VHH binders against Protein farnesyltransferase/geranylgeranyltransferase type-1 subunit alpha (RAM2). Designs and how they scored, part 37

Target 1, 316 residues: Protein farnesyltransferase/geranylgeranyltransferase type-1 subunit alpha (RAM2), of Saccharomyces cerevisiae (p29703)
Amino acid sequence: MEEYDYSDVKPLPIETDLQDELCRIMYTEDYKRLMGLARALISLNELSPRALQLTAEIIDVAPAFYTIWNYRFNIVRHMMSESEDTVLYLNKELDWLDEVTLNNPKNYQIWSYRQSLLKLHPSPSFKRELPILKLMIDDDSKNYHVWSYRKWCCLFFSDFQHELAYASDLIETDIYNNSAWTHRMFYWVNAKDVISKVELADELQFIMDKIQLVPQNISPWTYLRGFQELFHDRLQWDSKVVDFATTFIGDVLSLPIGSPEDLPEIESSYALEFLAYHWGADPCTRDNAVKAYSLLAIKYDPIRKNLWHHKINNLN
Short names: E, the ipSAE of ESMFold2; O, the ipSAE of OpenDDE; V2, 0.75 times the mean of E and O plus 0.25 times the DockQ between their complexes.

## First folded at step 15 (VHH)

Design x5 (from w6 with L107I; framework vhh_7pa5_2; at its last look DockQ between E and O 0.84; V2 from the best seeds 0.79)
Fold by ESMFold2, look of step 15:
Parts: sequence; structure tokens; C-alpha cells
Structure x5 (fold): chain B 316 residues (1-316), chain A 124 residues (1-124)
Amino acid sequence: as target 1 above (316 residues)
Amino acid sequence: QVQLVESGGGMVQPGGSLRLSCAASGFLFKIWAMSWVRRAPGKGPEWVSTIRSEGSSTYYADSVKGRFTISRDNAKNTLYLQMNSLKPEDTALYYCARDLTTPYDAIGTEFDYWGQGTQVTVSS
């Protein structure tokens, strides 16, 4: 604003929108002026420093407006080609985007734009991305968009070097953080063909330790099932995992199935579900699976009883 | 434009104290680890100290441990280095740098922005 003069530009009129855009974005005089100028500059295909600044002002008040992000990308791509140092130019754009990201943590367009900048960048750096991602996750450890972007970066850079340690740190801070557990699985999915027996044993121990801390936490049980499925051709864990899981259900499988009042409390209904799934895969243990699902339906997870009855029917 | 501007250098006698400042602009200072790096006459660069973005995690080269204290003020976008018990071998040009290291990397190995430096001279 202080840097640029737009007196040579005739703003284009703002058209009325009958959709819910008006309920979300009020047409202040400043908004109408900015959008009118932007529409004029877009129609002129002006790819200039003042156009770049104008897009920043519009993004500040309307960050969800895809057309402005696309226009800004076109300006940046043009101006970087004129720059003496394209790396510095794009790094400056990424630094600006960090501030926008902080102020708009759930905005999809920011993350798509960031990907586009990295694809354009002649020497992109994963390390330069990490500070804003860490801040966003520290602020909201379950921010789906930030986790999705970090996964995209791992794939784009082919770099998973620190991702297991990072997931471990977040799980240590909050063992219930399902996004961290999911990211840990993402690491193994991308490492599975190279992994050693030692790494597999260490991972099983990690999972068991976290289950032991909070047995009624669904995240590590779901993770354990997924991990075994991912490596099913290379794992010899059946007796160890079954023995471990049984420690959380006491002797309920030895009791007759009666009314809920006749059945004791258990440390983990997820352990019972895990065992039912395990036993259901082998006809020799099918009866154990049927009983475990029956117990879930009757007492330990009756809210999902129709699911358990469906599981039983599929075993018969 | 990204800028890192150091100040607070000067001449001091051995055993003296000095506080360096680095004013940062053009980037979101509070999310970045920041470092001090020094270059003595005729020597290559030497990492001095690093502070994490939150300000509580600090790291020091063995040559300065116990004598130097790094700190930051994220509200003022400013990095500091308090230097006590200064020695003649601390004479150097001191740079403020934006640090790319992660908690899982070796400290003081990678920087992407640098200041112009401020001269510190320790002599009788």
C-alpha cells in the first residue's frame, strides 16, 4: 500500500453472489476496493510487484479464495524468472508463507500453494519446512492438514530420516495422539521392504510398552493390528502377542457367557477385540473368536453390538 | 527482505563482559532456532551457541560453556549473547545465523541466513 500507487487502474465491479459467500465475507469498502483492483489486474494479466503485494493483502482478509492464490503463483513464477537469484526469491516467498500459515492453520489453499512452491524451487529443503510444521503441530497436535503436508514432504524429498523419532516424541508427550500413531505407521509403510528383524522386534516392544501404560487406549491397539497386517509375511509374533493381550482380559474366556452382571471388569476391551480378530483368522481358534465377540456384544462394548454380531456371522 | 543485524561488539579487557544483540526481520523469527557463529582472524568459522525457538533449549561449544549465555526475545525478534569472563581467544567477528538443525541433527552444522557480523576484540 505504502509502496504502490494504483491510480492508473480502474477497479472492476464486484458481482453479487447469491451463494453463502456474503454470509462469510462482508463487503466492506476496503474489501470491495481490493477485489476490484485484483480483478482489473488479473484481466490485464499484470504480473508485477504491486500485483504481488495486492494478492498478499487479499489473502490476509480472504485466505480461502483460490483464484487469488493461483494469481499469486503466476506472479511469483514470472518474477522469479526475472530474478538474479531464484533460490533466494523462492525462499523469501516461503518465509512470507510461514506467517500466513501461522494465521490460517486450517486453510487448504496454503498447503497446496506451499507444495507448488517446492515443486518450482530449484533447491528445495525439507529442513526449511520443519519449523512451521512443528509450531503448527505443537499448537494443534491433531491438525490433519499439517500432518498431510508433512507426509507429502517426506515423499517429495524421499526423506524419512527423523520421522520415527518425531512420532515417538509426540507419543511420549501424548500417548492418545492418534495422528502421531498414524504418522508412525506411515513411516513403516514406506520402510517395510528394507526393515530388519531387530527393528521389528524393537517396534513390537515399543507398542507393548505403550499399551501397558494405558491399556484402554484404542490408538496403540489399532496400530498393533495394522503393523502386524503390514508385515504379516515376516512376523512370528502370534504366541507373544496373544500372551500379552490376554493379560488385559483376565479369565473372561473361561467363564460361561451369562448376563452382563455375571461378568467381571477387564483392563481393556480393545485387547479382547484384538484377540477376537486374531483368533478369527484361523479355523482352529474360531470358537475363541466367537466367544470374544459375544463378550464384547454382551458387556465390554455393547454400543457396537451389531458390529460384533456381524463379525460372528461372518465366522460361521 | 531477510535481515540479521548484529550489534554490541567492541573492545574489552580480558575478564570483561559484553552483550551482543541481533535484530531479525523478514521472517517469522519465533519459529526458528538461532545461532551465534564466530570467525577469529585467520581462522575458519566456529559455532558458538544455539537456542531453540521456544528459548529454553540452549547449546554451547565447549570453549564457551559456563562463560556465554544465549537468549532470545521473540516479542522483539532479537537474539542475544551474554559473554562473560572474556579471553583474548574470544576475539572474533560474531555472526547471528538462522539455524536449520533439528533436535535429531548435530548442533551447529547448517545455517541458511547470516548477518554481517559485529567485531569483538579482547586485549590488554
Scores: ipSAE 0.681, ipTM 0.875, lowest interface PAE 1.0, mean pLDDT 88
Fold by OpenDDE, look of step 15:
Structure x5 (fold): chain B 316 residues (1-316), chain A 124 residues (1-124)
Amino acid sequence: as target 1 above (316 residues)
Amino acid sequence: QVQLVESGGGMVQPGGSLRLSCAASGFLFKIWAMSWVRRAPGKGPEWVSTIRSEGSSTYYADSVKGRFTISRDNAKNTLYLQMNSLKPEDTALYYCARDLTTPYDAIGTEFDYWGQGTQVTVSS
């Protein structure tokens, strides 16, 4: 790191909301110095290379400090305006930020800052963001901030061309990756108006195939429900889908409801739930829904017994 | 500041071998696909090879397939190109480039950073 001279700057004392003096002394002298310098520079409205470097040092020790991110943004914006190549300058900032992002996976401010940079960028690139996004998701597939940012990028760039394949790859790696399934749904929500019948059929086959691999995985069933609701009226679901779901429950609906031990095992309780939901929409099939929910309550998902009874009571 | 510095070029006879290196700095090297692109005299740039971030996936132009091998050392932030069975038509300035393409895109179509290049000359 380049060292700058701050001899002309008098550090300001740290302002803290901490009421306990004991907590105040927990700050290192170095941290106090850095923050004091930053406060001083901010007060002077200094937007300079040394100010930029100072923010980097502070971010390294206190990445959650939103004021420093805002200050850095102002510095970058100013320096960009003084640059001969604004694209190159901002790309340099993004390159720096990639490493910071990697080292701070749980930091929220980083993603907000990235958004701000992309908005400022005269020629922003989604492809430029994809490597760091992939890395962060691979490190933590449940990182909500990263997923939110990726979705934001899709919308910001109006570019969804990679998202279906990306979700597929993640699902192939981990079929239980609920974030990937959710993201896949995000794609369809945004592609709803331009999708062909062939593509819909292909997707349905995809869903069915994944369900067949692990019938007791909740994610693809939730996805299937959402998918059907997105493109079809609840009363008009394809018989193919209903028949498919039925294959996982056998003949349980034709049997009397008795003791749990007298009922057979089924391949998927989620299939039964799926069917119950569908049948519940039609007065002609409502009895099937009641029976399905009853079976869920008594044997196949008794943990959610109260939910099933509630659903039965609301079938009107 | 991003820097890509190629080395290892030179003059060799037909059938000879060279190993090119590209030292990268200024960005998180390990997360990026990297490529070699060459430019022969009087011709446009030609994509030669690409390696993905993990190094498990490599791609080659038909003209160099079986003769060239792309590799990387993420710990050293270095990209390599082993060139065997060199031909006169391989004579070109060889560039290292950071690749923006995804596995779902056409290979070797989009780059944002380039090195200065290293000259490879194959002649008897």
Scores: ipSAE 0.852, ipTM 0.945, lowest interface PAE 0.5, mean pLDDT 94
ESMFold2 (binder alone), look of step 15: mean pLDDT 83; pTM 0.842

Design x6 (from w6 with T109P; framework vhh_7pa5_2; at its last look DockQ between E and O 0.83; V2 from the best seeds 0.00; counts 0 for: SAP .69 > .668)
Fold by OpenDDE, look of step 15:
Structure x6 (fold): chain B 316 residues (1-316), chain A 124 residues (1-124)
Amino acid sequence: as target 1 above (316 residues)
Amino acid sequence: QVQLVESGGGMVQPGGSLRLSCAASGFLFKIWAMSWVRRAPGKGPEWVSTIRSEGSSTYYADSVKGRFTISRDNAKNTLYLQMNSLKPEDTALYYCARDLTTPYDALGPEFDYWGQGTQVTVSS
């Protein structure tokens, strides 16, 4: 790191909301110095290369300090305006930020800052963001901030061309990756108006295939329900889908409801739930829904017994 | 700032071999796909090879397939191109480039940073 001279700057004392003096002394002298300098520069409205470097040093030790991120943004914005190549300057900032992002996976401010930079960028690129996004998701597939940012990028750039295939790859790696399934749904929600019948059929086959691999995985069933609701009326689901779901419950609906031990095992309780939901929408099939929910309550998902009874009571 | 510095070029006879290196700095090298691109005299740039971030996936132009091998060392932030069975047609300035292309792209490769290039001359 380049070292700058701050001899002309008098550091300001740290302002803290901490009431306990003992807590105040827990700060290192170095941290106090850095923060004091930052406060001083902010008060002077200094937007300079040394100010930029100072923010980097502070971010390295206190990445959650939102004031420093805001200050850095102001510095970058100013320096960009003084640059001969604004694109190159901002790309340099993004390159720096990639490493910072990697080292701070749980930091929220980083993603907000990234959004701000992209908005400021005269020629922003979604492809430029994809590598760091991939890395962060690979490190933590449940990182909500990263997923939120990726979705934001899709909308910001109006670009969804990579998202379906990306979700597929993640699902192939981990079929239980609920974030990937949710993201895949995000794609369809945004592609709803431009999708062809062939594409819909292909997707349905995809879902069925994944369910067949692990019938007792909740994610693809939730996805299937959402998918059907997105493109079809609840009363008009394709018989193919209903028949498919039925294959996982056998003939349990034709049997009397008795003791749990007298009922057979089924391949998927989620299939039964799926069917119950569908049948519940039609008065002509409502009895099937009641029976399905009863079976869920008594044997196949007794943990959620109260939910099933509630659903039965609301079938009107 | 981003720097890509190529080396290893030179003059060789037909059938000879060269190994190019590209030293990268200024960005998180390990997360990026990298590519080699060459430009022969009087011709436009030609994509030669690409390696993905993990190094598990490599791609080659038909003209160099079977003769060239792309590799990388993420610990050293270095990209390599082993060139065997060189032909006069391989004579070109070879560039290292950071690759923005994803496995899902249907279009050709896209690059945002380039090195200065290293000259490869194949002549008897």
Scores: ipSAE 0.847, ipTM 0.939, lowest interface PAE 0.5, mean pLDDT 94
Fold by ESMFold2, look of step 15:
Structure x6 (fold): chain B 316 residues (1-316), chain A 124 residues (1-124)
Amino acid sequence: as target 1 above (316 residues)
Amino acid sequence: QVQLVESGGGMVQPGGSLRLSCAASGFLFKIWAMSWVRRAPGKGPEWVSTIRSEGSSTYYADSVKGRFTISRDNAKNTLYLQMNSLKPEDTALYYCARDLTTPYDALGPEFDYWGQGTQVTVSS
């Protein structure tokens, strides 16, 4: 870390709402000095190497301080315009930001700043973003901020070429990872206008294969319903999928609805829910939907019985 | 400031060994794949070896497989290349490079930072 001389700067007093700040920030003499110097340099509009270093020190102790992120952006923008190599300068700022990101995985200000740097960058690279994104998702596969940023990158770069494979890898690692299934749907939503019939058939087979491995996993069933809704005009509720789902419920629809003890086990309550949704869309099959929801309410998913009764009421 | 500084080169006889080191600074070393690349006299650059960020996988050019071992110490921000059974054709300037290649990329590595190189000379 560089050491700078601030002897020419008179720190300005910190003014804050003490009631709102006491639970979040412990005021030390070092903190007061840093903030006092920052307020002074901001008031002078000093866009210098020492100001840049000062913002880094403040971000280390108060990463949620929006004003300091904005000040740092102004310094970076000014200094890059004076640099002989703008691309190198901004790449070094992104490399610095990787360190801050690792140390502050829950702070969304970092990702907003990262977007601002890429928008400013004359030659941004999606590949340079991937290592920190991978680290963050590997540490917390449900980190909404990181997933949101990756989706933003796909749109910003207009580049989805690796996203299906990435989602597949995460699903292979943890088939219950709903964030990975959701990201896979994000891919199809953004690619729907260029997709071939072969790719649609391959995706249906992928979904069915994953359901076969763990039939009582809600993620691929929810995904299957969304996938068919997205491509309804091209698939029209493929009868192959309905036949497939039926194999997980046996003959429960042919049995009288009695006590839960008198009903057999089924391989997937989510298959039953999927079929009920399918049958409910057609007046000719609505009796099957009513029976399926009734079976869910009494045995196969009684925790959500109020939902199933609501579904039945909406059909009748 | 981003720096990749190679060391450990020198002159050895055929069959000898050397260990190259690359000290990295100015970036979060542990999240990046790293590679060794060499330039023989009168030749273009040749990829030698790659190691993934956590040491999960290592990859070698056919010409060095079984003789060279790539490793890394993320706590010390250092990349290594252990070179055994050296041959005259291994004579080259060896560079440490930061590798942008992902598991989903086509063959052919892509690098964004390079060191100055360390000379390895294998001769009688």
Scores: ipSAE 0.585, ipTM 0.841, lowest interface PAE 1.6, mean pLDDT 87
ESMFold2 (binder alone), look of step 15: mean pLDDT 82; pTM 0.819

Design x7 (from w6 with G108D; framework vhh_7pa5_2; at its last look DockQ between E and O 0.88; V2 from the best seeds 0.78)
Fold by ESMFold2, look of step 15:
Structure x7 (fold): chain B 316 residues (1-316), chain A 124 residues (1-124)
Amino acid sequence: as target 1 above (316 residues)
Amino acid sequence: QVQLVESGGGMVQPGGSLRLSCAASGFLFKIWAMSWVRRAPGKGPEWVSTIRSEGSSTYYADSVKGRFTISRDNAKNTLYLQMNSLKPEDTALYYCARDLTTPYDALDTEFDYWGQGTQVTVSS
């Protein structure tokens, strides 16, 4: 970054209209001077290289200052129109924004600004976005702003071609990563409507394999229910899936409902919940659903007992 | 300003070694895959090697496999190519490039920034 001369600019004092946005930096005279310069240049509507650099300096110390992000966007929009290569100019701005992200990894305004740059961009590239998205998710796999931005990119570019493989990689790294499971469902919701029986069978096998590894992991059970509901017209409930889920609860449904001490441990309470949901949809199996929900309330998930009683009441 | 500056080229006899360096600035080097590409006299560009951002995933053209080693130092924003057992056909202008190829592409390469290149000459 270049260092500019502002000696021709008379800094403006901080006005009350801007005080709430500037309170973090009011205590130092150097930061008051920076803000005074910014107010002066904004008032003059100066859209120049030095104004651009000034916004970068302010963002470095006060990245939540919304007015400065708006001012920077106006400068970028003006200066790109004067550039011989608008694509290169905006790509340079996106590269700068990657570096700001490294210094301010939790700042949500970065992602809003990035969307604005892509909307302005005459030839935006999804591939170019992927490295910073990977960095941010690798650092914090639960950062909903970054996941929301990636979803926005998929929709903006109409491009989902790598999202299944990406979700698979994250699940292989951490099978409990609920954000990766949720993103995998986002892929299927937005995939083209050309789905083969082989693709559906492969996905069901993937889900069952991950359940087998850690049967008491809620994420793949929730995903399995959603996946089958999404494809109900082209995939009916398979006895294979019901038989599979049954292996995690043993013969608990053949036992009398008694004291919790008399009931065996099971491999997955989520399997029992899944089966209860399945059996509740058919009057012929409703008694099995009532018993499964009762067992969840009594022993296998008593923290949610009010939910299970509510489910039972809705079956009648 | 984005810059990729190659260095370490020179003249060497067949069987010799050279180590190329590429200094990167103006972008967040550590998140990007990086590649070496070479252009022999009268030829078009030829991909040589790629290294993923984490540094452990490396890929090589068949013509250099076993002789060349790509590496990176993310703390110094520098890409390297160790070139051993050099042959006259390795004579080329070697470029450092920022690689947009993802692990999920079939290795069809796409580069958005290039250096000026450093000359490697293997003769005699």
Scores: ipSAE 0.636, ipTM 0.859, lowest interface PAE 1.2, mean pLDDT 87
Fold by OpenDDE, look of step 15:
Structure x7 (fold): chain B 316 residues (1-316), chain A 124 residues (1-124)
Amino acid sequence: as target 1 above (316 residues)
Amino acid sequence: QVQLVESGGGMVQPGGSLRLSCAASGFLFKIWAMSWVRRAPGKGPEWVSTIRSEGSSTYYADSVKGRFTISRDNAKNTLYLQMNSLKPEDTALYYCARDLTTPYDALDTEFDYWGQGTQVTVSS
């Protein structure tokens, strides 16, 4: 990194809300200097290459400091306006930001900053963002900020062409990846109006296949419910789906409710829950729902027995 | 700023071999797909090969398949192209390029950064 001269700048003292003097002592002299310089430059409204570099140095030691990100944005915006190639300039900034992003996986300001840059960009590219997104998700599949940003990108670019396949790949790697299932639903919610019958059938088969692999995985059942509700009336679910779910509970609904030890094991309690939800919508099948919820409460999911009783009481 | 610097080009006889290198800087190299593209005299650019970020997925143009091997060293931020059984028609300026192609875009290559190229000449 190029070292800049700050001899013409008088650093300002750090302003802290910390009442404990001991906390102030925890700041390194270097940090105090950097922050003092930044405050001074901000006060002078200096938007320059040295200011830009200073923000980078500060971000390296204090990435959660939102003021510095805002300051950097202002610098970048200004410098961009003076650049002969604004696209190249912003792409350079994004390249820098990729490393920062990787090194700060828990930082949410970075993603807001990225959004701001894309909005500023004369020719933004979703493809440009995909590598860092993939990397961050691979590092932490539950990183909410990254997922939120990806969804934002989809909407910002009105581009969903990769999202289904991406979700599929993640699910193939980890069938319990609930974030991937949720993202997949996000795709369907946004693609709802342009989907063919064939595509719907294919997706249903996908769901069924994944459920069959691990029947006691909650994610695909929740997904299936959402999928059905997205495209069908609750009263008009395909018999194929109902029959499919029924295969995981055997003949338990035909048996008397007695002692839990007298009831057979089933392959999926979530299947039973799924069916209960469906049957509960129709007065003609409500008795089945009551029985299903009762079975859940007694044997197959007794931890949530209060929920099941509540559901029974609300059937009307 | 992003820099891609190619090296390893030269003149060889038909049937000979060359190994090209591309030194990358200014971006997080390990997360990007990289490609080789060549331009022969009087012709447009031709895609030669692509390697994904993890290095396990490689792709080749039909014209070079079986003869060329693309590889990368992420620790060194370097892209390679081993060229064997070279032919006169392989004569071209070879460029290293950062590739925006996704695994789902099999036939659509998009590049945002290019090197200056290294000359490969295959002649008797």
Scores: ipSAE 0.847, ipTM 0.937, lowest interface PAE 0.5, mean pLDDT 93
ESMFold2 (binder alone), look of step 15: mean pLDDT 82; pTM 0.821

Design x8 (from w6 with A33Y A106E; framework vhh_7pa5_2; at its last look DockQ between E and O 0.91; V2 from the best seeds 0.79)
Fold by ESMFold2, look of step 15:
Structure x8 (fold): chain B 316 residues (1-316), chain A 124 residues (1-124)
Amino acid sequence: as target 1 above (316 residues)
Amino acid sequence: QVQLVESGGGMVQPGGSLRLSCAASGFLFKIWYMSWVRRAPGKGPEWVSTIRSEGSSTYYADSVKGRFTISRDNAKNTLYLQMNSLKPEDTALYYCARDLTTPYDELGTEFDYWGQGTQVTVSS
């Protein structure tokens, strides 16, 4: 830790919109000292190494304090412009930010600040960002802010070369990880204009293989529908996909609709939903769609029965 | 500031052993792949070994496989290279390097920080 001398600075008192005696009691003398110094240095517009260090100390105790992040950015922008090696200066800031991330794993403002640093950087590197992203996703594989930042990086750098493999690895670790499935779709959406027929067929087989492993997992079924919509007309389903989905519902459409206890178990209610959606788009098969939605409402997904009744009503 | 400081080099007879260390500071060591790279006199750099950030996966050049062992201690921010069955052709300046290689790239191709190196000399 760096220690600086602030003896020339007159701290400014802390101000709040709402005064509450309990809230005031919660402020430590050290917290009041740091915030008083920060208010003073901001007022002076001091953009110095000691101001930079002060912002680091405040971020450590109050990482959600937006004003301090903004002040730190202004200090970094000023000091980097005076540096002999601006690339090295900003890389040191990113290295510091990695340590802050480790100490504050749930702080969302870190990722906004990272974006600002990369936009400022004369020669930014996507590879430099990947180690901290891996650490954060390994700790919480569903962290929305980290996934959002990774997607931003892909677009900022125009670089998707590793994203399919990365999503595949996460799906192998946890096939239920919807964030990984969603990121896999993000890859295909951004590659849709240059994808070969072989790659599309391989991806369809990947999806089917993962459904076969755990047929009642909603993530790959939602992904399959999105993949088909992205690359195929909705009304002209590949017979391979329809035949595949049918294998998970048995003969339930051939049975009379009766009491829920009279109906058999099926391997996947999501297969039934997928097929109902398909059949509902064609007047020739709408009776099948109505029956499938009815079965979902009665037994296979009754928690969402109001949705299924709505779907049936829309079919007239 | 980022620093990588190698130590443990020296003179040793063929068949001998040495253990190299690299002390790292100024960055979050545990999230980075780390590598050893060597340069023999008058030669370009040669990748020797890489270890992943968690230490679970290690990789070696064919010339050292079975004789060298890379390891790390993330609590001490230290990288190690145990060098056994040393040969005269292992004589080189050995560098510790921070590796930018991703799990999906060819290993040993991109480094952003280097140490000063430690000399290893294998001769009678």
Scores: ipSAE 0.651, ipTM 0.864, lowest interface PAE 1.2, mean pLDDT 87
Fold by OpenDDE, look of step 15:
Structure x8 (fold): chain B 316 residues (1-316), chain A 124 residues (1-124)
Amino acid sequence: as target 1 above (316 residues)
Amino acid sequence: QVQLVESGGGMVQPGGSLRLSCAASGFLFKIWYMSWVRRAPGKGPEWVSTIRSEGSSTYYADSVKGRFTISRDNAKNTLYLQMNSLKPEDTALYYCARDLTTPYDELGTEFDYWGQGTQVTVSS
């Protein structure tokens, strides 16, 4: 790291709501110095290489400090305007930021900063962002900030070409990865207007195959419901889909509702829920829905019995 | 700033071997695909090989398949190219490049950083 001279700068005290005595205990002298310098430079509106370096040092010890990220952005924006190659300059910043991102997986400001840089970039690249995104998601598949940023990138670049395959890969690795399923739905929501019948059929097969692997996984059933609703009227779902779901509940709907112990086991309670939802939309099949929800309440998902009763009561 | 520094080039006889190295700095090396690209005299750039970030997958041009081996050491931020059974046709300036390719893209299509290259000459 390049060392800069700050002898011409008078550090400012840290502004805190804490009593001075408590602050002295909580903050290291180094932190106080760095923050004092930053406050001073901000007050002077100094946008310089030394200011940039100072922000990096502060981010290293206090990455959650939003003001420093904003200050850095202003510095970068200014320095970029003075650079001979703005693309190279911003790419350098992004390269620096990759390491920072990796070291701060729970920091949400980083992603906002990344967005700001991409917006500023004269030639931004989605592919440039993919490696760090992949790494972060692989580290934590439930990292909401990373997923949100990826979706933002898709929209920002109007580029969805890899998202389906990416989601597939994640699902193959972990079929219970709900974030991957949600992202896959995100793809369809944005691509629905350009999708062929063949592609829809293929996707349906994909869903069915994944459900068959783990019938009691909620994610693909929720996905299937969303998928059907996205492309079809609720009343006009393909018989193939209904028949498929029916295979997981056997003949339970033809049996009288008795004691839970007298009812057979089914392969998927989510299949039953799926069917109940579908049948509930049609007055002609509403009785089936009532029965399905009753069965869910009595035996197959009694934990959510109040929900099932509520659903029954709301059937018109 | 990003730096890619190639080394290990030289002159060898046909059938000989060389091992190229590329020292990377200025970026998070372990998350990137890396590639070798070569340029022979009077010809355009030719993609040679690509290795994925974790090193589990490697790809080769047909012209070098079975003879060249790409590898990486993420701890050392270094990319390697073992070249065996060298031919006169392999004579070129060899570049290390950071690869923007995804598993779903065509190989050898997009790079954003390049080294200065190391010269490989195969001659009797």
Scores: ipSAE 0.860, ipTM 0.945, lowest interface PAE 0.5, mean pLDDT 94
ESMFold2 (binder alone), look of step 15: mean pLDDT 84; pTM 0.844

